# Ledger of designs, part 8: VH-VL binders against Adapter SH3BGRL (SH3BGRL)

Target 1, 113 residues: Adapter SH3BGRL (SH3BGRL), of Homo sapiens (Human) (o75368)
Amino acid sequence: VIRVYIASSSGSTAIKKKQQDVLGFLEANKIGFEEKDIAANEENRKWMRENVPENSRPATGYPLPPQIFNESQYRGDYDAFFEARENNAVYAFLGLTAPPGSKEAEVQAKQQA

## First folded at step 16 (VH-VL)

Design u03 (from p02 with heavy chain G50I, light chain A98G)
Fold by ESMFold2, last read:
Structure u03 (fold): chain C 113 residues (1-113), chain A 119 residues (1-119), chain B 111 residues (1-111)
Amino acid sequence: as target 1 above (113 residues)
Amino acid sequence: EVQLVESGAEVKKPGSSVKVSCKASGGPFSNYAIHWVRQAPGQGPEWMGIIMPILGITKYAPKFQGRVTITADDFAGTVYMELSSLRSEDTAMYYCAKDSSGWYEFDYWGKGTTVTVSS
Amino acid sequence: QSVLTQPPSVSAAPGQKVTISCSGSSSNIGDDYVHWYQQLPGTAPKLLIYDNNRRPSGIPDRFSGSKSGTSATLGITGLQTGDEANYYCGTWDRSLSGYEVFGGGTKLTVL
């Protein structure tokens, strides 16, 4: 139900690394997701344009992948994902409950004590 | 603000190819979609194709598939359009256009360049 | 024939109102955004209206756009002699794996 918009054809090393970092994290943590390739399907690009909030768009040009959604709800771009990971808050960032025994669940339990 | 300037007018014979350049100034263009649109005398615009350089995306109108190639040189700040197997009906003004939204919204057009095809 | 149909010409006196229609289909205007472009004599087209009814910065509010079903309309009020131009509608068509289509244009004459 997590959807990650990507461009498989990008020649940008930075974009490729950011996409792999997000997808690799989801795979390693067994978080279910769909890849939505905006290079392979223009409808994916149209949808991304319509659903990335204007305040999350770059000062110049169009939003760049990866862009992360939970169903149709926008969660953020790579920078938001990176910050969530640094704060042990990726499940919250994705709108999911952290698994029991995870580092994120331990941090949340200590904050509630 | 990015501005676009097409290369100079060309006269070509039927069956040949033409390659038009579009040079960007006033900033980088790789974060924009760049389109090629032509306009024959007395006619409406006709979309030929798109390139999104940073994403590595190109797409061509069905009418031009197989005859048009759009490329970009990010270092030179230049987009190219090559149209092959020219015919007299290819005589037109050729524009490059900027699309900041990434979805077919041509918010800036170059001044255009004429390609004339005659024997 | 263009995929989108516009009247070839329209005329009105200074100060009057005029509308320009753009007729398409469910595969284009019916499902996607309509943009309008103004082309003054001897110049390149300029974006006038985007996303059906929005104005870019610097376009006066006497230019307006609307869409209903498979048709779109450009409205111009308070006509000025400087408004004499060709006007084109454009939109994305989902057929044939997707491409942009334009109308044939409408020549506005201010008499």
Scores: ipSAE 0.706, ipTM 0.879, lowest interface PAE 1.1, mean pLDDT 90
Fold by OpenDDE, last read:
Order: sequence, then C-alpha cells, then structure tokens
Structure u03 (fold): chain C 113 residues (1-113), chain A 119 residues (1-119), chain B 111 residues (1-111)
Amino acid sequence: as target 1 above (113 residues)
Amino acid sequence: EVQLVESGAEVKKPGSSVKVSCKASGGPFSNYAIHWVRQAPGQGPEWMGIIMPILGITKYAPKFQGRVTITADDFAGTVYMELSSLRSEDTAMYYCAKDSSGWYEFDYWGKGTTVTVSS
Amino acid sequence: QSVLTQPPSVSAAPGQKVTISCSGSSSNIGDDYVHWYQQLPGTAPKLLIYDNNRRPSGIPDRFSGSKSGTSATLGITGLQTGDEANYYCGTWDRSLSGYEVFGGGTKLTVL
C-alpha cells in the first residue's frame, strides 16, 4: 500500500497544494493509499524522519511533505512525483504495475515488443 | 549558518509572565524547527517545547503544558516563548535552539536569555 | 533528578582518554537517538555528537559516541585543556506523550 506522509496543519499554501495533488492523483486513479499525518501523530513524524533516505533529504532542514512510500520503501517527494507524472511514469514511481489500458502500460508494452 | 538572536534579560515578579523572542538571521525559519530549552543555575538543560512553523506543529513538555506558549512570526523569522505564572524556580537561562533534523537535534543555540524571578 | 544518568564528574590529564556514560531506559535511550552537547564555561551548549555516533562539521574525530541498549557513551581521546566543560546527553523519551530529556551533566576537568 502507498503511504503518503502529510502535515494537516501546515499553513503553507505550497505544501497544501502539493499534498492535495498527490492525494488527488491517488484517489482519481483508485490507487489504495494510507495517509500518514505527521502533524497529528508524532510517531508518523519520527518514522518519516528515520525512513527518508539521507541522499533524498534536502541540503538544509528536514524533508517536507508530501513524502511518498510504498510500504516501507521510499519512493520520493513531491518533486519526484511531479516529474514522474510529467513523464507518464507514476506507477513506476510508486513501484506499482501500470494497469492495462493505461498510457504507461502501453508505453511499456511497446518497449518490450 | 543561521544565527539565533534572543531578546534581552528579564527580571520578573512571581505570578507574572515573560515573553522571550528568538530571531533567526537570514529570514524565515523555513523547514527548521525551533526548540526552547532552559537551564537553571548549576543544573542541566530542560526541554520546554518545539515549534515547526512551516508545518504548523507545536508541542510542549508535560511539565510546562498549560503554562508555556510558543509562537512564530514567519515573516519576521522570529519565534516567541511565553511563560506565565512565573515562580522563583523559573529563574534560568532560556535558550532557543535550531533543529534541522526535525527530531530534537539541537544543532545551533542562541546565546540565551536570563530570566530572573524574584520578589 | 534527571531522567538520564551521567557521572557528575570525570577527570584526566592532557592526552588521555575519557569516557562519559549516559544511562537511561527503554523509553528513551533504548528507543531513540542520543545526542551529546558540550557546554564550555559561560557559553551556550554546542552539539557535539548526534544520532548516537555522528559528528557535526567541525567536531574533531577524537570525539566519539556510541549507544548500546539503554546506555550511551561519549569518548574523548587526546584530551585537551580546551575540553574542560560540562557534557550533556539528550534523547527523546516516549513516555508522558513524549518529551526531550537530558542527563544531569558531567563536568570534565583536565588535570
């Protein structure tokens, strides 16, 4: 299951938008996910801190939501998600198999042919 | 490197309130947390609370819950700590500390604000 | 009084090695990362070791940290007069809905 770590109490318009973009995508595509609120639950915050890879952390400060995991596997932040979306590779980004009939699946099929 | 500039020394009467400020040089705190830690004379540090301004997260130590308020002015890059119902045992050096980890790692400290509570 | 227990003082001659222990419980040291702070006389604390055994930039490798079980240890080799200070361990305690705890501090005297 996809886990999205978010901060429900963030006053940052940018962060809120990014969170909604990710969650909205998952909902629209009927991808199962769990929302992990790091503001409401400090255990979520601790876990996120511990499990965002060092190489994926910002140069300064702590990683900002949304942070996306597939189970315990880190998949990326919003920028990574956005890039994947732009390249029609979101399922790959999420570590999921693209559904049949999707653009992503079609591209993959052609590459394997 | 971010410098933390704290407000000046305070002398207060028991029962009053004190509000200490902590200003980060360079602008808003962004994705940094600010902690308040006090240290009474001859004692070790005592954690009071945390604020993560960009996430809208604030948490207080149980000991100070209901008596301390931590706030942030993002535009001014300033965090405030207000302690009410002051007692003599509240006499201490009050430090703000920056936390880049987001989990209680105090990587930079202010110079501290002396608060003296006496009759 | 402090949640974490440190020896009140340690001393050694220049060039020697000292260790400072920090004892806690399963709710704190046993559960989270330990950080160490150095406080020189008349100054604010300074981060010395973070995440049990990591050194911030500028901290020489003669400072080391380790953690095992519910205890942590700060090691200082090649002791210098400038190392004379109070040293504090700190970590997150999950009890009482969670709060940061510190040791009582250890006064290091360089003989």
Scores: ipSAE 0.896, ipTM 0.950, lowest interface PAE 0.4, mean pLDDT 96
Fold by ESMFold2, last read:
Structure u03 (fold): chain C 113 residues (1-113), chain A 119 residues (1-119), chain B 111 residues (1-111)
Amino acid sequence: as target 1 above (113 residues)
Amino acid sequence: EVQLVESGAEVKKPGSSVKVSCKASGGPFSNYAIHWVRQAPGQGPEWMGIIMPILGITKYAPKFQGRVTITADDFAGTVYMELSSLRSEDTAMYYCAKDSSGWYEFDYWGKGTTVTVSS
Amino acid sequence: QSVLTQPPSVSAAPGQKVTISCSGSSSNIGDDYVHWYQQLPGTAPKLLIYDNNRRPSGIPDRFSGSKSGTSATLGITGLQTGDEANYYCGTWDRSLSGYEVFGGGTKLTVL
């Protein structure tokens, strides 16, 4: 359901850490996801280029992994994920309902009450 | 501002190899894909391969698989293309080209360098 | 013989319009983006049209592109003598694990 576009072949420490941070969060919170490797399958790279919105593309160069989707709906890059985590809004960022008892659900309930 | 500067022209004998360099801004981990394209006299361009240094991706055209190697040197900030087992039909202008989109859009081409294969 | 087929030449008078065709297949033009390149005599190719019909900054709107089925067309209106060049189409082909292909080129003469 959640799809994370990654490059398994990247030698960039920054990219590797960002990819691991996103995937590690999803695993730790038992959120189902698929990895889409743009190095192993060139069609994944084409798809990512087609589906990252124009206003989310860098001023220079191509979008770098990780890129996060819910099915085919774009959710954001690492910076957007990081900001959502800072605001206790990662489930909302992913287009998911926060689990009852989670920090995000508690914050949401307090804001709506 | 992007710069692409290929190494100087080469004259080579059949059966030898040639290694052409392309120095680009941002070096091997730049935000661009770098392509190698050649053009024989009087003919259209012919794609040889791609490198995306930050992503660790390389890919070669089927025609050149086994004869071409594209590498990046992080320290030198340079991309290389090496073509082995040279034949007279390899005589051409060789270009490095920038692809900012990451999907086969050659938005800037270097000036090119000639490789001449003759006895 | 190029994977993409273009007419070898076209000509027209200054101020007129021409079109240049590029014919491919379902494995390339039919399912991927077409780009057009202009190569003036003695120079490297220059991106003229990308993603079928988009113009880079600095390319005047008298250059246009379109795609239908397995064919693409470059249109040039208001021809100028400075438009004399070779024009190439390029696109990605999914066969053989994927690679970029180009047409053989079309020489435009402005008389």
Scores: ipSAE 0.717, ipTM 0.880, lowest interface PAE 1.1, mean pLDDT 90
Fold by OpenDDE, last read:
Structure u03 (fold): chain C 113 residues (1-113), chain A 119 residues (1-119), chain B 111 residues (1-111)
Amino acid sequence: as target 1 above (113 residues)
Amino acid sequence: EVQLVESGAEVKKPGSSVKVSCKASGGPFSNYAIHWVRQAPGQGPEWMGIIMPILGITKYAPKFQGRVTITADDFAGTVYMELSSLRSEDTAMYYCAKDSSGWYEFDYWGKGTTVTVSS
Amino acid sequence: QSVLTQPPSVSAAPGQKVTISCSGSSSNIGDDYVHWYQQLPGTAPKLLIYDNNRRPSGIPDRFSGSKSGTSATLGITGLQTGDEANYYCGTWDRSLSGYEVFGGGTKLTVL
């Protein structure tokens, strides 16, 4: 299952929007996900801190939500998600198989042909 | 490099309150946490609380619950720590510390603010 | 009184090696990363070691950290006069809904 780490108490419009974009996408596409609130649960914060790969951490400061995992495997932050979406590669980004008939599946099929 | 500039020394009476400020050079704290840690004379550090402004997270040490308030002015890049009902035992150096890890790693410290509580 | 236990003092001659221990419990050192701080006389603490054994930029490799079970150790080789300071260990304690705890500190004297 996809895990999205978010901060429910964030007052940042940018962060709120990014979180909503990710969650909204998952909901719209019927992708199962679990929401992990790092503001409401310190264990979630600790886990996120420990499991965001060092090479994926920002040069300064701590990683900002949303942070996306497939189970325990780190998939990326919002920028990575956004890029994947722009390239019709979100399922690949998430580590999922694109459903038949999806745009992503069509693109993959063409590339393999 | 981020510099933390703390407010000046304070002399307070028992029962009063003190509010110490911590200003980060360069503007808003962004994705940094700020901790408050005090150190009484001849003693080790004592953690008081944390604020993660951009995430809207604040937490206090059990010992100070109900007596300490940590706030942030994001625009001014300033964090405040207010301690009420002061006692002589609150006499200490009060440090703000920056945490880039997001989990209690104090990678930069202010110079500290001396708070003296005396009758 | 401190949640984490450190020896009050250690001493050695220049060039020697010293170790500073930090003892805790399963609710703190046994459960989270340990950090070490150096506090020179009359100054604010400085991060020396983080995440048990990692050095921040600018910290020489003479300083090392390790953790085993519910204890942590700071190692200093090639002791220099400038290393004379108080050293504190710190970590997260999950008890009482969680809070950061420190050792009582160790005064390192360079003979």
Scores: ipSAE 0.899, ipTM 0.951, lowest interface PAE 0.4, mean pLDDT 96
Fold by ESMFold2, fold request of step 22:
Structure u03 (fold): chain C 113 residues (1-113), chain A 119 residues (1-119), chain B 111 residues (1-111)
Amino acid sequence: as target 1 above (113 residues)
Amino acid sequence: EVQLVESGAEVKKPGSSVKVSCKASGGPFSNYAIHWVRQAPGQGPEWMGIIMPILGITKYAPKFQGRVTITADDFAGTVYMELSSLRSEDTAMYYCAKDSSGWYEFDYWGKGTTVTVSS
Amino acid sequence: QSVLTQPPSVSAAPGQKVTISCSGSSSNIGDDYVHWYQQLPGTAPKLLIYDNNRRPSGIPDRFSGSKSGTSATLGITGLQTGDEANYYCGTWDRSLSGYEVFGGGTKLTVL
């Protein structure tokens, strides 16, 4: 299952928009996921700190939500998600199989022809 | 590199309140937490609470719940700690500390400010 | 009376090694990261060791940390007179909905 770490209490417009962009995409494409709210549960914040790889952390400070996992496997932050979406590779980015008839499946078929 | 400067020392009477400020360098808050920690003479540090301004998170130690309020002014880059119903036992050095990891790692401490509660 | 127990003092001669213990419980040291802070006389605490055994930039490798079960240890080798300070362990305790706790401190004297 896809797990998205978010902060429900954030007053940052940028963070809110990024979180909604990820969650909205998953909802619209009927991709099963869980929200893990780091504001509502400190154990979620601790887990996120422990499981975002060091090479994916910012140069200073803690990584900002949203942070995206498949089960316990780190997939990326908003920028990685955005890049995957621009390349029609979100299912691959999430470690999932693109559904037949999706734009991603069409791109994959064309690339392999 | 973020620097922290606490407001000046204060002398207060029992039953009053104190509000200490902590100004962070570099303008609006970023992806770090600010903690308040006090230290009575000859004693170890005592954690009072955390604020993560960009995430909207605030939490207080059980001992201070109901007496402490931590707030932030994002424009001023300043965090405030207000401790009410002061008693002589609240006499201590009060520090603000930066936590860049987001999980209780105090990687930079301000110089501290003394709050004295007397007669 | 601290949640974390440290010896009140330790001493050793210059060049020698000393260890400072920090004893806690399954709700804190047993379950979370231990950090160590050095407080030189008249100064604010300074992060010395984080995440049990990691050193911040600028901390020499003669400072080390370890953790086993519900106890943590700070090791200092090659003692210098400039190491005279109070040393505190700190960790998160999950009781009472979670909060940070510190030891009462250990005063290191270099004789």
Scores: ipSAE 0.706, ipTM 0.879, lowest interface PAE 1.1, mean pLDDT 91

